# Ledger of designs, part 11: miniprotein binders against Mevalonate kinase

Target 1, 378 residues: Mevalonate kinase, of Arabidopsis thaliana (Mouse-ear cress) (p46086)
Amino acid sequence: MEVKARAPGKIILAGEHAVVHGSTAVAAAIDLYTYVTLRFPLPSAENNDRLTLQLKDISLEFSWSLARIKEAIPYDSSTLCRSTPASCSEETLKSIAVLVEEQNLPKEKMWLSSGISTFLWLYTRIIGFNPATVVINSELPYGSGLGSSAALCVALTAALLASSISEKTRGNGWSSLDETNLELLNKWAFEGEKIIHGKPSGIDNTVSAYGNMIKFCSGEITRLQSNMPLRMLITNTRVGRNTKALVSGVSQRAVRHPDAMKSVFNAVDSISKELAAIIQSKDETSVTEKEERIKELMEMNQGLLLSMGVSHSSIEAVILTTVKHKLVSKLTGAGGGGCVLTLLPTGTVVDKVVEELESSGFQCFTALIGGNGAQICY
Below, E stands for the ipSAE of ESMFold2; O stands for the ipSAE of OpenDDE; V2 stands for 0.75 times the mean of E and O plus 0.25 times the DockQ between their complexes.

## First folded at step 4 (miniprotein)

Design X2 (from VXpc with S30A D34R L111K; at its last look DockQ between E and O 0.01; V2 from the best seeds 0.00; counts 0 for: pae E 23.1 > 1.5, off the site)
Fold by ESMFold2, look of step 4:
Structure X2 (fold): chain B 378 residues (1-378), chain A 117 residues (1-117)
Amino acid sequence: as target 1 above (378 residues)
Amino acid sequence: TPEEQIEEYKEEGEEAKEKGDIEEARYYFAFAIRVALINGDKESEAKAYNELGEVFRKLGRPYEAEFWLAKAYRIAFKIGDEKAIAEILQELGKAYEEMGKTEEAQEMFDKAEYLAS
């Protein structure tokens, strides 16, 4: 038996950083996916006693005997029920860490450890101790702020849950899960994200599971539905960053300049709300007119992010290049590097600007914004 | 007792199965499986998996049936319950027939016949 799942990455359209201070943020799915293929062996197959994980993007394979997994993870029947998501205990995490250490990862590959741990947790709690081969490949660059960890958790959980879903359809291509299964999927994916990030906000996994767009404010998540096409050029600066340090820097600036920063956060809140209204609007306003309004909001948001201190020379280099082509850009996520979003109005030809950006060492993708969430294929 | 709890859940699951209510059948068979796991009752665990597989097959979901039946097979094989193995292989063969996998189905039926002899 084989089941495939995919889940999208995400971007933050507006409101990053200010959301920590009570403002509204808007996040959206992008049509760059992480794919998971789950394959169970036939009963008499020679590999019917092992769990294998294949990371196709980097040509790595990990394998455990089921006996070793059972030995390392203490039996607890309450964690075998796939319909009731559970948190991974500290003791279980330590046991899983032993299983990961036994794969003898070299230091340059240790960044894989939390993802492998999450895989073992989700697999053993949703499927149990059954042999399988799980194959993962992704269009999302790791560590770029496009939600690769959440897309992995969502796609993996979708594949695991789909192995027992009653409404299987063969040959229809990619199909969405119903609302009940999406809710279950999102809860499990959130538990997986906790292993990777400790205290995730829930935005990334929710956007990845449900697709489209999400409005987030003070712990309240509202699903939005886009009523307009949005294309973005996503430029990966390839500059890593320390998200906690950037968030702390904004907080310290707010302490030093409380009145100014309160105004900055309020302005971002207004921008996020206006953007959410535009994308949901069904009025007769033309797509071109909506695109011009979004351009202005993105430009304003980037200026406010710069005033928070979270831009970077690499981000400004991208912006300078795209401005030459009359395009508007803003950073997405934590800033300090990472990715830059550039709005592509209807009819925009990107070949020359992409050529210039890639000549400077940046990596470029085009993406549609607000599309499908998690999907399965048999 | 655990044995009484397993039997009660299996009866409720069978009633739901006869009505075609897959979600309800899974609910009760999952509880039967949980009690069997806690008490080390591998025979009851394999039986519950086999019953769930049959439900999915009869509802026209043979790929999902294969998944559950494979779980039942592994347990029955490990404990050496040849009668259970034969029953499970018969259901696997039927699931493969519904998938159009004639060679795999015949292989399962042949193995089941050998064990029943």
Scores: ipSAE 0.000, ipTM 0.115, lowest interface PAE 23.1, mean pLDDT 84
Fold by OpenDDE base, look of step 4:
Structure X2 (fold): chain B 378 residues (1-378), chain A 117 residues (1-117)
Amino acid sequence: as target 1 above (378 residues)
Amino acid sequence: TPEEQIEEYKEEGEEAKEKGDIEEARYYFAFAIRVALINGDKESEAKAYNELGEVFRKLGRPYEAEFWLAKAYRIAFKIGDEKAIAEILQELGKAYEEMGKTEEAQEMFDKAEYLAS
């Protein structure tokens, strides 16, 4: 039996940093996916005693005997409840860490440890100790801020949960989960994100699970329905960043300049709200007009992010390049590097700008904004 | 010459691809595209886009592959290079398979076969 799942990455459209200070943010799914294929061997297969994880995009394979996993992770049959997401205990996490260490990860790949741990935990908690091969392939660049960890957790959980769905529900092609299963999925994915990040906000997994867009303000998540197509160029600067330091830097600036920074955060809040209103609008306003309004809002938001001190020379280089082509860009996520969003108006030819950016050492992606969430395919 | 430079970048890209350095390959093909664009060499541009499509497929990024392959297709179609179109369609078919778009994949393969006959 084979089950395939996919989950989208995410971007922040507006509200970066200011959201930490009580402003509204808007996040969206992108049509760059993490794919998970779950294969259960036939009982007669030679590998009927192993759990194998294949990371196809980075050409790595990990394999454990089921006996070894059972030894390390004590299983209580009472704890196998797919319908009851629970947090991983510290004890269990330590036991899983031993299993990861036994794989002798190269030092350069130690960042995978949390992902592999999450895999082992989700798999054993949802499936148990059955033999399988799990193949993961991602279109999302790791560490880019495009929600790759959340997409992993969501896609993995989707595949694991889908394996329990009756054959009678097997449709052709990619299908979305119902609301009940999406809620369950999102809860499990959030627990996976806790293993990776400790205290995740839940935004990234929610966007990846449900797709489309969300509005976030002061801990409240609101699902949005986009009524317009949006396509963006995502430019990965490939410049590493310290998100914690950037967030701290903004907070420190807010302490030093409380009134000015309050005004900045309020402006970002207004931008996020207006952006959400434009995207959700069902009025007869042309897509072109909406795109122009969004361009201005993006430009304004980028200026405000610059004023917060979270831009970077690499981001500015991308912006300058896109400006030459009459395109508007803003950073997404924490800044200090990472990814830049460029709005692509309908009919825009991006060949030249992409080539210039790629030749400058950046990585470019084109993405549909506000697409599908988690999907499964049988 | 621009032609020599394009060829050099393609060769370096292919070498990088053979060595498994897909990221390096990606940049070399991007350089080739840049030179081709500046000089109006549409054939080289289409070829380099096709190569980028393959690179992104190798990276497990079929949607990015689709993006570059679609560019290659548009150029190849404009210049009437049926061989290039068939090759691009074959790669698009593979990308669609990787997306789970079985029907679209088959359509691309059928079109490629038709052009090759």
Scores: ipSAE 0.000, ipTM 0.159, lowest interface PAE 14.5, mean pLDDT 89
ESMFold2 (binder alone), look of step 4: mean pLDDT 82; pTM 0.772

Design X3 (from WXpc with V26R Y114E; at its last look DockQ between E and O 0.03; V2 from the best seeds 0.00; counts 0 for: pae E 25.6 > 1.5, pTM E .789 < .8, SAP 78.871 > 70, placed apart)
Fold by OpenDDE base, look of step 4:
Structure X3 (fold): chain B 378 residues (1-378), chain A 117 residues (1-117)
Amino acid sequence: as target 1 above (378 residues)
Amino acid sequence: SPEDQAEKLKEQAEDLKESGRWEEARYILSFAYDMFLITGDTEMQAKVLNEIAELYRKQGNLYEAIFHMAKAVRIYFKLGDPKSVAETLQEMAKIHEEEGDVEEAREYLDLAIELES
């Protein structure tokens, strides 16, 4: 039996950094997916005693005997609670860490440890100690800020939960989960994100699970329904960033200039709210007019992010390139490198701008903004 | 010359492919692509894009595979090479089929058939 799941990445459309200071942010799903394939062996298969994880994108394979997993992670019959997501205990996490260490990860790939730990935890909590091969493949570049960890947690959980659903409507193609299963999915995915990040906001997994867009303000998440197609060019600068340092830098600037920075955060809040209103609008306003308004808001938001000190020369290089092509761009996420969003008006040909950006050493993706959340294919 | 550099880069990429170093191979091929941009060799641009796409496919990054193939399709179309367009569309269709995107796969196949006719 084989189950396939996918979960989208995410971008921040507006509200970066300011959201930490009480402003509204808008996040959206993108149609770059992490794929998870779950295969259960036939009872007669030779490998009926192993759990295998294949990371296809990086050509790595990990394998454990089920006996070894059972030894390390004591199974209490009370712990198979698919319906009751719970946090991983520190003790269990330590036990899982031993299992990861036994795989002798190269030093250069130690960053995978948290992901593998999350895999082992989610698998054993949802499936238990059954043999399987799990294949993970991601379209999301790692460390880019496009929500790759959340997409992993969501896609993995989706596949694991789907395997337990008896009414396998063999539907043709990708199908969405119902609201009840999405809620369950999102809760488990959030617990997975806790293993990876410690104290996640829940934004990334929520976007990945439900898709479309969300508004976030002061801990409150509101699901948004987009009523307009949005396509963006995502440019990965391939420049590393220290998110913590950037966030700290903004906070320090806010301490030094409290009134000015309050005004900046308020401006970002207004932009985020207006952006959400435009995207949700069902008025007869033309898509072109809405796109122009969004362009201006993006430009304004980028200026405000620059004023916060979170832009980078690589980001500015992307912006300058896109400006030559009469496109508007803003950074997404923490800045200091990472990814840049360029709004693509309807009918825009991106070939020239992409060529120029790629020639500069950047990586470009064209993405649909506000698409589907977690999906399953049987 | 850029042409000589491109050839050297292609050779290096092949060595990397053989070693299973697909990401590095893709990176090197991207430079080869840049050289062909400089020379204006559009045919080689399309070929390299398809090679990059295939590496993405091997890595399971189907989005990037499709993206690069789509770029190749555009180039082949401009070159007036309907055969190469059709072949690339067929490969795109296979990717979609593998992902369960049957409708999209069908659309690409139909388009490929139209171009071969």
Scores: ipSAE 0.000, ipTM 0.162, lowest interface PAE 16.2, mean pLDDT 88
Fold by ESMFold2, look of step 4:
Structure X3 (fold): chain B 378 residues (1-378), chain A 117 residues (1-117)
Amino acid sequence: as target 1 above (378 residues)
Amino acid sequence: SPEDQAEKLKEQAEDLKESGRWEEARYILSFAYDMFLITGDTEMQAKVLNEIAELYRKQGNLYEAIFHMAKAVRIYFKLGDPKSVAETLQEMAKIHEEEGDVEEAREYLDLAIELES
């Protein structure tokens, strides 16, 4: 028996940083996915006593006997319920950490520990102590800031929840979950994110689970419905950054220059709301006219992000390159490196700009934004 | 409108297919399919699914090609278009025959024949 799931990464279209100060942000799914394949052995199979995790992209495999897992973290059937999302206790995390340590990860791979812990916890809470092989592969670059951990949590949870559905038929293709199951999936994925990040905002897992777009303001998440296609070139600068330091730097600038920064945050809020309205609009405005308006808003947002101090020389190099091709770009996320979004109006051919960016050492992806969320396939 | 946007996406995908950019064409068609699903244009849903399947086939992903064709078959059946159902089933059988899976090929051919009788 085999169940496949996939979940998208995300980008922030507008409002990053200013959202910490009460402004509106807009985030969107991208059509770059993390895939999870869940395979249960036949009851008589020789591998029916093991749980195996395969990270296909880096050719690593981890396996545990079910007896060892039960010994370390016993759950009784009265608390094992897929319909009741729960937080992982500190005591359970310590027990799971022992199971992960027993896999003898090389020092350079210890960054995987929290993801493996999250896998063990989600699997044992949703499925229990049943043998399986779980295979993970992703189109999202590791450490790129495109929501890789959330996409993993969402795709994994989707596969685990889907394993109990009896409507499995050949030729079903990729299908979405209904609203009730999406809510359950998102709650479980949020609990998984808490293991990795401690205090996630809920933005990444919500975008990954539901797809399309969300609006975020003062801790409140609102789902949006896109009514236009939107293509972006995503350029990974391969420059890492300290997100907390960048966020703190904006706050410190706001303390030093309160009136100026208040105006900056208000301008970003207006940009985010206008962008959301254009994308949701059902009026007679042509896609081309909407694209020109979005182009201008992105340019304005990047200028305001620069005034917040969160741009970077690598980001500016991408912008200079895309400007030569009459394209508009802005950083996405924390800034200080990371990824850059470039709007691709309908009919844009990107071969030359991608070649130039890649020759400069950047990594490029073309993506549609605002598309599917979590999907399953039998 | 969503219909106008979906048609523009199909035109863009055709240009990409003619240029041999199959992966990008498939991604564009996937969004077009979703828009036709929202508008309820089931005839175009089935046509786009078959276009997606053809691209998967050209890329050597025969498993995904067959899955998308099967979804198109179900839509054509609900539309009352037995000619399109039979044609799609015959193409699915051809793919299975190429892989040496004679039993699967026979299953699809038998279903196509049943629909014509």
Scores: ipSAE 0.000, ipTM 0.100, lowest interface PAE 25.6, mean pLDDT 83
ESMFold2 (binder alone), look of step 4: mean pLDDT 83; pTM 0.794

## First folded at step 5 (miniprotein)

Design X4 (from X1 with G13A A16L; at its last look DockQ between E and O 0.84; V2 from the best seeds 0.00; counts 0 for: pae E 2.6 > 1.5)
Fold by OpenDDE base, look of step 5:
Structure X4 (fold): chain B 378 residues (1-378), chain A 117 residues (1-117)
Amino acid sequence: as target 1 above (378 residues)
Amino acid sequence: TPEEQIEEYKEEAEELKEKGDIEEARYYFSFAIKVALINGDKESEAKAYNELGEVFRKLGRPYEAEFWLAKAYRIAFKIGDEKAIAEILQELGKAYEEMGKTEEAQEMFDEAEELAS
């Protein structure tokens, strides 16, 4: 039996940093996917006693005997809780860490440990101790802030949950899960993100699970329906960032300048709300006019992020390059490096700007904004 | 090996393409590109970009096709593969026609012809 799943990455369109201070943010799915294939061997197969994880995009393979997993993890098949997502205990996480250590990860690959731990936990909680091969591929660059960890958690969970669905209900091609299963999926994916990030907001996994766009404000997530196509250039600066330090820096600035920073956060809130309204609008306003409004809002939001102190010379270099080509750009995520979004108006060819950016050592992607969430294929 | 892995992804992509599963073929070409990038195989990278460009054309997305074909062109130009350049220019020309940019398309076709001669 084989099940396939895919889940999209994400971007923040507006509301970075200010959302921590009570402002509205808007996030969207992008059409860069993580793919998961789950294969159960036949009982007569040679590997019928093993769990194998293949990370094909980075050419790594991990394998455990089921006996070893059962020995290490302090729960059995009677503790399967597929329908009741729960947090991983510290004791269980320590037990899983032993299994990861036995794989002898090179020091330069230690960043995979949390992902492998999440895999083992989700698999054993949802499937139990059955043999399988799990193959993972991703279009997403790791560590770029495009939601690669969330996409992994969502795609993996989708494949695991889908494996329990009867073949009689299996359609042809890629399909979305129903609302009940999407809710369950998103809850499990969130628990996976907790293993990776400790205290995730839930934004990334929610965007990846449901797709399209979301509005986030003060812990409340609202699903949005986009009524306009959006295409963006995503430029990865390849500059590492410390998100925690950047968030802390903004908070400290807000303590030093409370009234000014309150005004900045309020301005970002207004931008996020207006952006959401434009994207959801079903009026007869031309796409071109909507794009121009979005451009101006992006420019304004970038200026406000600059005022918060979260820009970087690499981000500014991207912006200067795109401005030369009459395009508008803003950082996405925490800033300090990471990715830059450039709105691509309808009909825009990007060859020249991409050439300049890549010559500067950056990595470029084109993406459609607001696409499908998690999907499964049998 | 990386070369074997690239070939496996390309084979899967071509099979999917033949079945009409063009969207899924896109992702397998993307995987091939990723492996080529990681291993510094510029020839395989350029070829995979060209294939991905064609996939996007078939999806009715000429602007995304142009993005990938332009990458292919830059690599082919850097390595001095004139044959690859001519093939890429032909696909670029088609993408530009699909955009309604007829004059630019003709320039690309003309340049491709000059290189093939």
Scores: ipSAE 0.653, ipTM 0.862, lowest interface PAE 0.8, mean pLDDT 92
Fold by ESMFold2, look of step 5:
Structure X4 (fold): chain B 378 residues (1-378), chain A 117 residues (1-117)
Amino acid sequence: as target 1 above (378 residues)
Amino acid sequence: TPEEQIEEYKEEAEELKEKGDIEEARYYFSFAIKVALINGDKESEAKAYNELGEVFRKLGRPYEAEFWLAKAYRIAFKIGDEKAIAEILQELGKAYEEMGKTEEAQEMFDEAEELAS
């Protein structure tokens, strides 16, 4: 009567922004996870008429009667098909927003509204009007650009779908969904992301669902198999950003300087493709040699991102600090703040650089990249 | 309360460790860290970092263990909690042993013994 699911966050190794202009990007899962626990009550239990969402990390709980949910979002049972992902209509989203408003979110927590809306949509569309308690926990910092919304959508959907296949994996620890269910999970997670972001690229939910790494170019997603371990120091600058403005700024620069920017985008495309090749290579080249090549490519990518205008003084401060410790860093994602990746070659300890970064007000994590995607546990 | 939530996560993590589910125990210590950070509870934060470091060491990931234990050390040092410092240094020494950094490990063990004596 309980199923757990987890899904990883992500980083972008190379190709941010240039991918909008036809270049290749490479994204990877990180081993920081979002967890969802789904519990169905006994049929005779008290409160068997409610759907409850618990965000225990921040001590928030939301609860709706099933009758109220049915009133707000009536679905004809003949149109409810968990196997056929659907988009949330604008009218349904407005009805869900009313349900969220009725929970009286604290003003400082209003940023949670879209996530709660996504929860209600996915739950009602996949499970329907059945009582449950859903608990969400996450290792991912909120608002940091590490794919926390996608990890939530993927983990939630995995838990919801797994409720129908529980007999096959009892007592097996964490396991992956089969390929068919994984594709279904990813499609539902993409629909959830649309509620939060409007027009997601599909990169974040795909990396979170499948794990490891993906190559993305012109809307085409290719799954990669990493053949080497990569450790990263991830530094959260705690600087918020306007992703739309940053993307628009790159496009405007491309209009003003078309020849220069075309060369920049082509250089990034080459960097991304070479990075993907190195990570997938099965040759006998030493890990140290591969790490040195990746280090150089990351350094080049950061210089090109700077030329696109998407760096930030906080990002440059992180880079300056890490270079003093002979480490290479680049921004990940939209830039203008957010997170910075620092490659940690085999055998590297980071105590001193982390102390310096954190004393400057940044937040540091370590992560292995290219690991597991969505998993379930009964 | 936040204190109750941290203790709940710690209890669950300890049960998982006893059952041998070391990777899952890691996650509950990570959840405890998040609650401690949100609420500014430095003592709980340091204790959770230390526990997470031990977990990563048991997972055979001593470089990650060193990262978390160093964070625990810095907080314990600022607080002046010599008992916590000694415990953290013992775990750091074990992590350095697993890295093959024998001299660094011995320095950690020696410092921990000086604080305990």
Scores: ipSAE 0.553, ipTM 0.831, lowest interface PAE 2.6, mean pLDDT 87
ESMFold2 (binder alone), look of step 5: mean pLDDT 80; pTM 0.738

